# VH-VL binders against o58714: the designs that were tried, part 32

Target 1, 254 residues: o58714
Amino acid sequence: MRVDLNSDLGESFGRYKLGLDEEVMKYITSANVACGWHAGDPLVMRKTVRLAKENDVQVGAHPGYPDLMGFGRRYMKLTPEEARNYILYQVGALYAFAKAEGLELQHVKPHGALYNAMVKEEDLARAVIEGILDFDKDLILVTLSNSRVADIAEEMGLKVAHEVFADRAYNPDGTLVPRGRPGAVIEDKEEIAERVISMVKDGGIRAINGEWVDLKVDTICVHGDNPKAVEITSYIRKVLEEEGVKIVPMKEFI
Short names: E, the ipSAE of ESMFold2; O, the ipSAE of OpenDDE; V2, 0.75 times the mean of E and O plus 0.25 times the DockQ between their complexes.

## First folded at step 19 (VH-VL; framework fv_indenebart)

Design k59 (at its last look DockQ between E and O 0.92; V2 from the best seeds 0.79)
Fold by OpenDDE, look of step 19:
Structure k59 (fold): chain C 254 residues (1-254), chain A 121 residues (1-121), chain B 115 residues (1-115)
Amino acid sequence: as target 1 above (254 residues)
Amino acid sequence: EVQLLESGGGLVQPGGSLRLSCAASGFTFSDYAMHWVRQAPGKGLEWVSSISGRGGKTYYADSVKGRFTISRDNSKNTLYLQMNSLRAEDTAVYYCAKDLRYYPSGYFDYWGQGTTVTVSS
Amino acid sequence: QAVLTQPASLSASPGASASLTCTLRSGINVGTYEIYWYQQKPGSPPQYLLRYKSDSDKQQGSGVPSRFSGSKDASANAGILLISGLQSEDEADYYCMIWHESAWVFGGGTKLTVL
């Protein structure tokens, strides 16, 4: 069995440093690099792409809403035209830096509120996918496992990586429990590890109410925004490897 | 062929201890959760405990919490149940069962023949 | 009071259909649960029969005859095991099981007698 580990990186801005990109880069196979709207800037993009290259990590665009102040976590109602062009612009921006560093883009993972909104809004999902297709039909879309977005993307001819979150609780319908709710975020390292193994080996997880949820597992989202997160990421990788799971970039099997 | 063989049952006095074993073969042991289920004489099935493939997650019935400990040695393909502070109501045939999944979340697709535990003064 | 309630016994004639019920306690919605069914013959361990959550989400055990099927009665808040074309070999105890509040819970079992 093969899986990809991805992390949201390059989210520093100007004089502000966010995340432990150098540390987490050692443990992941795919980096989702902010494109300067929800976070990041041209210098950070270059730095992050270079870091990925040095660590043999694949690079993908991490486009979000034009919401720097809100870190792309506030919902914005976009027209399909806006969504499509916003994606194209951001993917293009990161592409420039990837190219300059001798790298090719692997994937696109929408960020934050955009990521979640796509799951609920088919028209938005289609618009985003069109934006990706306008740039490169061979890119891989990273989206929530077994979501409608995944189906739409495949129907539109785009490759999809089904993403799972071991540190988040799931609803019975396969969506994530909102962060503000009790039990929504799992912090215990051992529990997270057991969940990761279950997801990978069982193809699913127990929802917050106890129901079983089937999941496709192509890529696991891990975190590197603090030392504890990095520790957990390292541990997850270790445990997966001990269980005979090969950790490789998603492009190798998608 | 999947095989499960329980052992360690016997007669014990109230307050005593007993350790059950379940030897597994015919499948990758560490890939599957394992369970203990017991059945008192002439009674129905009662779930006792569950453990994930690596043993990092365990579950217990309220009736045995604090007294029983489920564990496994994947290098020996063996499941264990340490039973302490035994009571008369713990008298039963104890079955080990294989889960469909790594996490204790699937059905019990294979069962052993059981081992008998009798708690009596 | 019990999470799962099964009739203690049921009798049916060969060739007839037997319907075994597994009633969930009030306040627990049967629609959200996977119901697992097991068969146990005298002197033997239980054997898995089938799982039923919905018509689109069900699973038959390996080697289990198609005459065994699962369903639900929402009005009764119960899982149902239906055995059609009853045979003498079907005489056994039948248990339902669910995952509830981080525990596996069995029903009390139903003894099915084939007359």
Scores: ipSAE 0.848, ipTM 0.919, lowest interface PAE 0.6, mean pLDDT 96
Fold by ESMFold2, look of step 19:
Structure k59 (fold): chain C 254 residues (1-254), chain A 121 residues (1-121), chain B 115 residues (1-115)
Amino acid sequence: as target 1 above (254 residues)
Amino acid sequence: EVQLLESGGGLVQPGGSLRLSCAASGFTFSDYAMHWVRQAPGKGLEWVSSISGRGGKTYYADSVKGRFTISRDNSKNTLYLQMNSLRAEDTAVYYCAKDLRYYPSGYFDYWGQGTTVTVSS
Amino acid sequence: QAVLTQPASLSASPGASASLTCTLRSGINVGTYEIYWYQQKPGSPPQYLLRYKSDSDKQQGSGVPSRFSGSKDASANAGILLISGLQSEDEADYYCMIWHESAWVFGGGTKLTVL
């Protein structure tokens, strides 16, 4: 009956502005704040943490590949030692701003290509998890629902929040259909609402080919990139509340 | 105890209209998808239409698309099937069925006793 | 052609086993489908029996005896409903059903006669 809503925020950099952070912050329970590598910088990070504090939204690190030009969406081959320390570095950097505002970190959600690579590469997943554990064993890893990453995290003693995406088509194996493919992204808010309710109440969704995919639902990824995304996020929250779902930070039940 | 009671069947001329109702009790109606399935005299089962728990997703058999409309009123715990442009081949017993899930699935776990629709001149 | 094909009838003796087949048409593969089975006795609405996709992905309907089970025959491209220890009350029509192209599709049904 309880679910978290998370969104990627703090992704501006220098003079470039990305997203409607102030708007989306009103509707979410967990903020994934960019750590200065794929996006974000010290000023953006401080401002985003303060905004989350003002809105009573929990703060987590959103670490990615060191790929500002590619927004962390291009695969980079890392050694396990690199992956471990890249995570530790980025989590620590965001924590400095959280601490400066009197906050603790709730969670870590890897960004973009790193998030997806962990699903496919067990050694990478272990290294990222080790980096999180090096920092704080009580942090929650956000990762793809029912993925092998989630299993590995449990084995290693790291808390896990299973993440689902109501606006993305799934493959039968539980992975997401790549954004460039037909039908990969669902944009109709009523269809998104139906999908999110199915995920929460039925514990699953139909894949793009019609097969059923079982999903464990701890947190739902929502968006604030533009006004339509904020509208959809607001609607998802409204619909879940109408269906009796309690929307609370993941730390309250993980 | 889950109970489903269909009503609204009867005799109607070809080209006419009829609205079926299915009164539900014994479960939280809005949590579950609902279905209409029909069976012509002496024939097998034919799925007609499905609707999600809040009514935001509907599906129709090709044989009824454009003529039939499934809907639900969750405040009245009632499922509806509006049948327009009726044909002789629509003559059947119409069952409502409860899904085990919110989103239409193949788990039609409870069925009503059916209501008979006869389309004849 | 029909998406699902079932034999029109099948007879078996009390205490024996009956194997009811549900064959998918060429071009679709039974291995990727969830096969739902329904029983209908004369004068009654259908009743959900079970769902089978694989030995690790199956479900028995509430109150359905364990002597009803599902399986698949990949070489025949068919779902199978096995009824063991046949009893007189098993005499009924049996339907398979799948989700195909955004529609629920029933097979034509098999009338099972016991004795």
Scores: ipSAE 0.633, ipTM 0.848, lowest interface PAE 2.0, mean pLDDT 94
ESMFold2 (binder alone), look of step 19: mean pLDDT 94; pTM 0.951

Design k60 (at its last read DockQ between E and O 0.89; V2 from the best seeds 0.81)
Fold by ESMFold2, fold request of step 22:
Structure k60 (fold): chain C 254 residues (1-254), chain A 121 residues (1-121), chain B 115 residues (1-115)
Amino acid sequence: as target 1 above (254 residues)
Amino acid sequence: EVQLLESGGGLVQPGGSLRLSCAASGFTFSDYAMHWVRQAPGKGLEWVSSISGRGGKTYYADSVKGRFTISRDNSKNTLYLQMNSLRAEDTAVYYCAKDLRYYPSGYFDYWGQGTTVTVSS
Amino acid sequence: QAVLTQPASLSASPGASASLTCTLRSGINVGTYEIYWYQQKPGSPPQYLLRYKSDSDKQQGSGVPSRFSGSKDASANAGILLISGLQSEDEADYYCMIWHDNAWVFGGGTKLTVL
């Protein structure tokens, strides 16, 4: 058994610092590096890519809506042309820093509201995938496990890593329960560990209503926002290793 | 070959305690959830409790919650049921069952022979 | 009202079919439930038979003959275990089970007699 661990990093901007990137980088296999639109100014981008290199962590672009003030968490209606070129621009910007450090890009994981909108809107998903393909057909798209986005990407010839979230409740249809609903976010590290092991070993989890949801697990989203989140991430890695799960970058098996 | 061997049943006074054990072999014990199911004389099946492969998640029937504790020792391949404050209605054959999954599911694919608990005043 | 209701007994002839029902109470819908079926012969522990949620989401227990099958009757709010080509060894108690409200719930069981 094998799985990738990914985390959102490089989300500082100017004098504002966000996250414990140096600490979390020790536990992950793939870094989603902000591309300057929701967060991550050019100096942060360069520093984050260098940090990933130093820790032997694969680098991917983390493009989002052009919404710095809202951290890319507010829905924005885009034309297909806008979505396609916004992705191409942001992937290209991160690639420049990867190239400057002698690295290639492994993957693209859309950020925040864009990630979630793609799950609901096929036209948006196609436009984003086109933007990735315009850049490099060998990049891996990270998207919600068993989503229609994953199917569309495969149809269009783009490699896909199915992503799961051990700290979020699921609806029966495989979507995430919206934040703010009771039970939507799981905070207890033992419960998170139980969930991640079920996802990997059983290929699924119980939804918030008790129905079973089948999940394909290529990569697990983990966090480094604060010391507690880093502790949980470290624990997830430890528990998966104890259960015989190999933790390797997604490129090794996608 | 999967084997589940229950033990620890017997005659107990009301209000007493008893600890059931289930020795497991023939599979990687920590990979699978485990269950206790009971059957009173002449009655149907009643689920009692479930536990995940690492023991981090447990579930209990309302009829036993607060009185019974499910646990497992994965180093000894053994499932336990600690039964306290026993009542006449707890009289039953207690079965140990293996799940096909790590997290408790409805695939109780192997069952032990059962051990009999009699609570008599 | 019990979560699951099964008839206490059912009789059928060798070679015929038996249709065992497992009715969910009002307020919960069979369509969203996985229905698990178990067989128990006197003096023995139960044996897992099969699980049915839909024709595309079902599982037959290992070594369970294909003459055992599951289905649902949405209008009756019920899971169904069909046993075709009845044989004398099919005489047993049959239980349905679901996951409901963070608990496994068994039906009361149906005693199938093959006459």
Scores: ipSAE 0.684, ipTM 0.862, lowest interface PAE 1.6, mean pLDDT 94
Fold by OpenDDE, last read:
Structure k60 (fold): chain C 254 residues (1-254), chain A 121 residues (1-121), chain B 115 residues (1-115)
Amino acid sequence: as target 1 above (254 residues)
Amino acid sequence: EVQLLESGGGLVQPGGSLRLSCAASGFTFSDYAMHWVRQAPGKGLEWVSSISGRGGKTYYADSVKGRFTISRDNSKNTLYLQMNSLRAEDTAVYYCAKDLRYYPSGYFDYWGQGTTVTVSS
Amino acid sequence: QAVLTQPASLSASPGASASLTCTLRSGINVGTYEIYWYQQKPGSPPQYLLRYKSDSDKQQGSGVPSRFSGSKDASANAGILLISGLQSEDEADYYCMIWHDNAWVFGGGTKLTVL
C-alpha cells in the first residue's frame, strides 16, 4: 500500500511569514505551492520550489481565488472562462519557477473556497479541469476523495489523486464539515492517527453522525502551520510507516 | 482459519474483578478491531467494548464505562477485558469478536465460543 | 424506548417466507443507518448474515444463502430481514445491530421457529 502526503506551502507574503514550510517539507512527498493569488509571491514561490527540490519533494500548483485578503477562503462566483484562465495563469506562474529551478510540476490542487466550490459546482469543476488541460494533460488533479470532481476529471482525461483529511470531520456524503462547526477540526494527534489508519486500511471513515463513508485514499493532506501541526504530520508519517504503508509521491502510483 | 478463544471466565463475588482474554489466530491481528459482546442467560446480545487495531481508539457501553477496560497485546495476538467492580447484571457469556475493519466500524465476521462470567454472592 | 425493537418470536412454515423486523426508535431515521443482521443457533455464538443500508449499498456474508436478504420499510422506520424458502436449519435467534451514538446497539432478538 502506497500513499502520498501533501501540504499547502509557500503561503508567506512579503515580509510576512506563514507556516513552517522548511520543517514540514521533511515529512511530505508533495508540496502544494501557492501561486500568488490567495497567498504567496514570486520570491516565496521560488524559495518554496527550491526547498522542495532540496528535500526531494514533488511540487504542484495550488491555485485559488484572487482573494489575498481572504486567503482564498471566500467564495467567488466565476464564469467558466474566468475559472479556466485563472487556473492556467496560476499554474503557469508556478511552472516558471519550477522550471527555473529544474523541477517539473506533478499536480494541481485547488485551494480553499475554490477547492470546495468545485465539489458542488460541476461547471466550475469542468472549467478548472480545462484550465489544467490547457497547460498539461499529464498533471494530476488533487481533489476530494470520491467527489464528482474526480469523476469529471477522469471523464475529461485528467489523472486524479483522491485526497483525504485525517484532521477533519466528514459529512455522510463525503464532504468535509465546514470549519467552525463543533467537531469539524480534530486536534488530537492520536485520534488523527487512528483516523488516518482507518482511511488507509479500511478505505473509509466514520462521518460526524456516525455513518460510514467510503473513501479512496491516494493523498493525505497534512499541515505545517505551526509546531504542533508539524508534530502531527511527523507522527502521521511515522504511524503509517509502522503500519507498512509506503509514503511516496503520488506520481509513482497514479 | 480464523480462531478466537476466550478464557478467564469464572465465578466472582460482587465488587470483584476478573480479566478475560481472547487468543486470536489465523489472521493479522493488529489489522483488525476487536470487540467484546456479552449475553446474559436467556437474554439477547449486548455490546460491551471495542478497540481499534493498534488500540488507540476504544469504545464502551454506558453500562460498563469506568469499570471495564479493553486492551490488546498485538505481540501476543491477544485481546483483553479487565472487569472491575463487577455486578450481578454483568453475569453473561462473553464473546470476543473480530471486526471486518481496522477501525471498529464493520460487522463482526468471526466470534469465539465465549467464556462464562458469573457474578454472585 | 429501546433504540432497536424486534418482536420476541416469529413462526413460519418450511418453504414459506419470514420477514423479521427491526424497528428504530422514533426520531432515528432508518434511512441513514446500516443495519447488520446476525443469526444465533442454540449453544453457538452469533454469525454474521448481512448488512443493508440501501439497495445500492448492501453486503452479504460469506456463505450466506441468497434466500437471506435485507431491506427497509421507511414508513415503519424499520429494517427487514427476509428469509425466503425457509428451511428447518433457519430456526434460530436473529439480531439486528446498528452503530448509534458511539455505540454498537443490538436489537432484542427474534426467535424464529420453523414449524
Scores: ipSAE 0.915, ipTM 0.950, lowest interface PAE 0.5, mean pLDDT 97
ESMFold2, look of step 19: ipSAE 0.680; ipTM 0.853
ESMFold2 (binder alone), look of step 19: mean pLDDT 94; pTM 0.950
OpenDDE, look of step 19: ipSAE 0.855; ipTM 0.921
ESMFold2, look of step 20: ipSAE 0.671; ipTM 0.849
ESMFold2 (binder alone), look of step 20: mean pLDDT 94; pTM 0.953
OpenDDE, look of step 20: ipSAE 0.865; ipTM 0.926
ESMFold2, fold request of step 22: ipSAE 0.652, 0.674; ipTM 0.846, 0.861
ESMFold2 (binder alone), fold request of step 22: mean pLDDT 94, 94, 94; pTM 0.949, 0.948, 0.952
OpenDDE, fold request of step 22: ipSAE 0.914, 0.913, 0.913; ipTM 0.949, 0.949, 0.948
ESMFold2, last read: ipSAE 0.633, 0.659, 0.643; ipTM 0.840, 0.849, 0.842
ESMFold2 (binder alone), last read: mean pLDDT 94, 94, 94; pTM 0.951, 0.950, 0.946
OpenDDE, last read: ipSAE 0.913, 0.914; ipTM 0.949, 0.949

Design k61 (at its last look DockQ between E and O 0.89; V2 from the best seeds 0.00; counts 0 for: pae E 2.1 > 2)
Fold by ESMFold2, look of step 19:
Structure k61 (fold): chain C 254 residues (1-254), chain A 121 residues (1-121), chain B 115 residues (1-115)
Amino acid sequence: as target 1 above (254 residues)
Amino acid sequence: EVQLLESGGGLVQPGGSLRLSCAASGFTFSDYGMHWVRQAPGKGLEWVSAISGRGGKTYYADSVKGRFTISRDNSKNTLYLQMNSLRAEDTAVYYCAKDLRYYPSGYFDYWGQGTTVTVSS
Amino acid sequence: QAVLTQPASLSASPGASASLTCTLRSGINVGTYEIYWYQQKPGSPPQYLLRYKSDSDKQQGSGVPSRFSGSKDASANAGILLISGLQSEDEADYYCMIWHDSAWVFGGGTKLTVL
């Protein structure tokens, strides 16, 4: 069985430093590189793409709302035309740095509130998918496992990687419990490991209310925000390898 | 073929301890969760405890919490139930059961023949 | 109130059908639960029969004949095990089971007699 490990990277901007990109890059197969709107800037983008190249990690665009102050975590109402072109713009911007380093883009993973809004709003999902298709039909969209977004992407001819979150509680409908709610975030590395193994081996997880949620597992979201997050990421990789799971970039099997 | 063989039952006094074992063969032991289920003489089934394939997650019935400990040794293909502070109501046949999934689920697809625990003064 | 209630006994003739009920207590709703069914013959350990959540989300145990099927009666708040074309070997105890409050909970069991 094969899975991808992805992480959000390149989130520094200006004089501010965010995350432990150099450390987490050692453990992942796919980097979601911020495109300068919710985080990142041209210098950070170039540096992050180069770091991914040095570590043999595949590069994808991590586009978000134009909301630096809110880190792209506040909902913004967009027209379909705005959403489509915001995606095209940000993907194109990151592509320029990938091309400058001799790399291709593998994927697109929307950031934060945009990612979550697509799950709830089909018109937004279609517009984002159209923006990706305008750029390159062979890019892989990373989106919530078994979501309506994944179905729409398949219908529109866009490759999709089903993403799971071992450190987040699920609602029975397969959506994530909002971060502010009790039990929404799992921090214990042993519990996270048990959850990721269940997702991979059993094809699902128990929701916060005890109901079973079926999940397709193409890529697992991991974190590099701080030393504990890097430790958990390293542990997830170790545990998956011990269980006979091959960790490879999503492009090798999508 | 899948085989599960319980052992370690016997007669004990109230307040005593026993350790049950379940030897497993015919499948990759660490890939599957395991359960203990008991049945008192002439009574129905009562689920006792469960453990995930690597042993990182355990569950217990309220009736046994704090007294019983489920564990496994995947290098020996063996499931255990440490039973402490035994009471008369713990008298039962104890079955081990294989889960179809890694993480404990409701699919107890193979069962052992059981081992008898009798707690009496 | 017990989480799951099953009638203690049920009798039916060979060739007939038996409908075994598993009623959830008030305050929990059968619609959100997966109902697991187990059979136990005298002197033997239990055996998994099937799981039912909905017509599109169900599973038959390996080697379990299709004359065993699951359903739900929402108005009675109950899971149902239907056994059609009863045969003498169907005489057994039948248990339902659910995941409730971080524990597996069995019903009290129904002894099915095939006369």
Scores: ipSAE 0.609, ipTM 0.835, lowest interface PAE 2.1, mean pLDDT 94
Fold by OpenDDE, look of step 19:
Order: sequence, then structure tokens, then C-alpha cells
Structure k61 (fold): chain C 254 residues (1-254), chain A 121 residues (1-121), chain B 115 residues (1-115)
Amino acid sequence: as target 1 above (254 residues)
Amino acid sequence: EVQLLESGGGLVQPGGSLRLSCAASGFTFSDYGMHWVRQAPGKGLEWVSAISGRGGKTYYADSVKGRFTISRDNSKNTLYLQMNSLRAEDTAVYYCAKDLRYYPSGYFDYWGQGTTVTVSS
Amino acid sequence: QAVLTQPASLSASPGASASLTCTLRSGINVGTYEIYWYQQKPGSPPQYLLRYKSDSDKQQGSGVPSRFSGSKDASANAGILLISGLQSEDEADYYCMIWHDSAWVFGGGTKLTVL
């Protein structure tokens, strides 16, 4: 069994630092680098890409809504044309830095509200996928496991990595329980680890109401925005390796 | 071939303690959750406890919470049930059962033959 | 009061069909649950038969005859085990089971007699 570990990185901006990118980079195999819209800036992109290179971590674009003030977590109603071009622009931006550092882009993972909106809006999903295809058809789209987005992407000829979240509760339909709801976020390290193992070995998880949810597990989203998050990420990797799971970049098996 | 063999049953007085064992073979033990299920004489099945593959997660029926402890030694392919403060109503045949999944939330695809626990004065 | 309720006993003739019910407690929607069924013969441990959530989401145990099938009655809030073409060997106790509130819960069991 092989899995990828991914984390959202490069989300600092100007004089403002966000996240422990250097620390978490040691434990992941894929970095989702902000492209300067929801977060990040040209200097941060260069720094983050270089850091990934130094740690032999694959780099992917992490495009979001043009919502710096809201950190890309506020829903925006986009036209398909807007969505397509916004993706192309952001992926291109990160590509420039990756190329300058001698790296190739591996994947694209939409950020925040865009990520979630795609799951619910087929037209938006298609537009985003078209934006990716305009750039490079060989890129891998990271999206919610067993989502409609995954199906659409595959139909459109784009490779897909099914992403899971061990620290989030699931709805019966495979979507994540909103963060503001009780039980939506799991914080206990041991529980998170057990959930990760279950997802990987069982191919699913129990929803918040007890229903079983089938999951494809290609990449696991982990966090590095605080010391506790980094600790949990380190522990997750350790436990997976102890269970005989090989941690490798998604491009090796997708 | 999957095999489960329970042991450790016997006669014990109320308030006493007993430790059950279940020896497993024929599958990768640590990849699967395990369960204890009991059946009182002439009665139905009652789920008692469950444990995940690595043992990091455990579950208990309300009737045994605080008194029973489920554990496992994956190096020995053995499941355990430590039973303390035993009561007459704990008298039953105790089965160990293999879960379909690592997390003990699948059906019980294999069962042992059971070991008998009798709590009596 | 019990999460799952089963009739204590049921009798049917060879060749006939037997329907065993597993009624969920009021407030628990049968539609959201996987119903698991087990067969237990005297002197033996239980044996898994099948799982039923819906017609599109069901699973038959290995080696379990096709004459065993699962269904649901939403109006009765119950899971159903149907045994068609009843045979003498089908005489046994049958238990339903669900995962509820982070626990496995069994029904009281039904003793099926083949006359």
C-alpha cells in the first residue's frame, strides 16, 4: 500500500508569517503551495519551492479565490470563464518559480472555499479542470475522495488523487462536516492516527452518524500551521510506516 | 484458514476476576479489529467489547464499562479480556470474533468456539 | 425500549418462505443503517449471513445460499431477512445487528423452526 502526504504551505504574506513550513516539510511528500491570491506572494512562493526541493518534496499549485482578506475561505460566485482563467494564472505563477528552481509541478489542489465549492458545483469543477488542462494535461488534480469532481476530471482526461482528511468528520455522502459543528474536527493524536490507518486499510470511515463511507485513499491531508499540528503529522507518518504503508509522492502511483 | 481459540473461562465468585484469551491464526492479526461477544445460557448474543488492529481504540458495552478491559498482543496474535468485579449476570459463553476491518466497525466474519464463564457463589 | 426487537420464534414448513423481522426503536431510522444477520445453530457459534443497507448496497456472506436475502420495511422501521425455499437445515436462531452510538447492538434473536 502506498499513500501520499500533502500539506498546504507557502501561506505567509509580506511581513506576516503563517505556518511552520520548514518543520512540516520534513514529513510530507507533496506540498500545496499558495499562489499569491488567497495567500502567499512571489518571495514566499520562491522560498517554499526551494524548501520543497531541499527536502525532496513534490510541489503542486494551491490556487484559490482572489480573497486575500478572507484567506480564500469565503465563497465567491465565479463565471466559468473566470474560474478557468484564475486557475491558469495561478498555476502559471507557481510554475515560473518551480521552473526557476529546477522543479516540475506535480499537481494542483484548489484551496479553501474553492475546493469545497467544486464538490457541489459541477460547472465550477469543469471550469477549474479546463484551466488545469489549458496548462498541462499531465498534472494531477487533488480533490475530495470519491467526489463528483474526481469523476468529472477523469472524464475530461485529467489524473486524479483522491484526498482524505483524518482529522475531520465525514457526512454520509462523503463530504466533510463543517468545522463549526460539534465533532467536526478531531484533535486527539491517537484518534487521528487510528482513523488514518482505518482509512488506508479499510478503504473508508464511519460518518458522524455512524454510516459507512467508502473512500479512495491516494493522499492524506496533514497540517503544519502550529507545533501541535506538526507533531501530529510526524506521528501519522510514523504510524503509517509501522503499518507497512509506503509514503511516496502521488506521481509515483497515479 | 482463520482460527480463533478462546481460553481462560471457569468458575469464579461474585466480585472476582478472570482473564480470557483468544489465540488467532490464519490472518494478519494486527490488520483487523477484534471483538468479544457473550451469550448467557439460553439467551441471545450480547456484544461486549471491541479493539482496533493496533489497539489504539477500544469500545465497551455499557454493561461492562469500568469493569472489563480489552487488550491485545499483536506479537503473540492474542486477544485478551480482563474481567473484574464479576457479577452473576456476566455468566455466559464468551466468543472472540474477528472484524472485517481494522477499525472494529465491520461485521464479524469469523468466530471462535467460545469459553464458558460462570459467576456463582 | 430495546434498540432492536425480534420475534422470539417463528415456524414455517419446508419449501415455504420465512420472513424474519428486526424492528428498530422509534427515533432510529432504519434507512440509514446497515442490517447484519447471523445464523446460530445449537452448540455452534454464530455465522455471518449477510448485510443489507439498500438494494444497491448489500453483501452476501461467503457460502451463504442465495435463498437468504435482506430487505427493509420503512413503514415498519424494520430490517427483514427472507428465507425462500425453506430447508430443514435452516432451523436455527437468527440475530440481527447494527452499529449504533459507537457500539454493536444485537437483536434478541428469533428461533426458526422448520415443521
Scores: ipSAE 0.880, ipTM 0.930, lowest interface PAE 0.5, mean pLDDT 96
ESMFold2 (binder alone), look of step 19: mean pLDDT 94; pTM 0.946

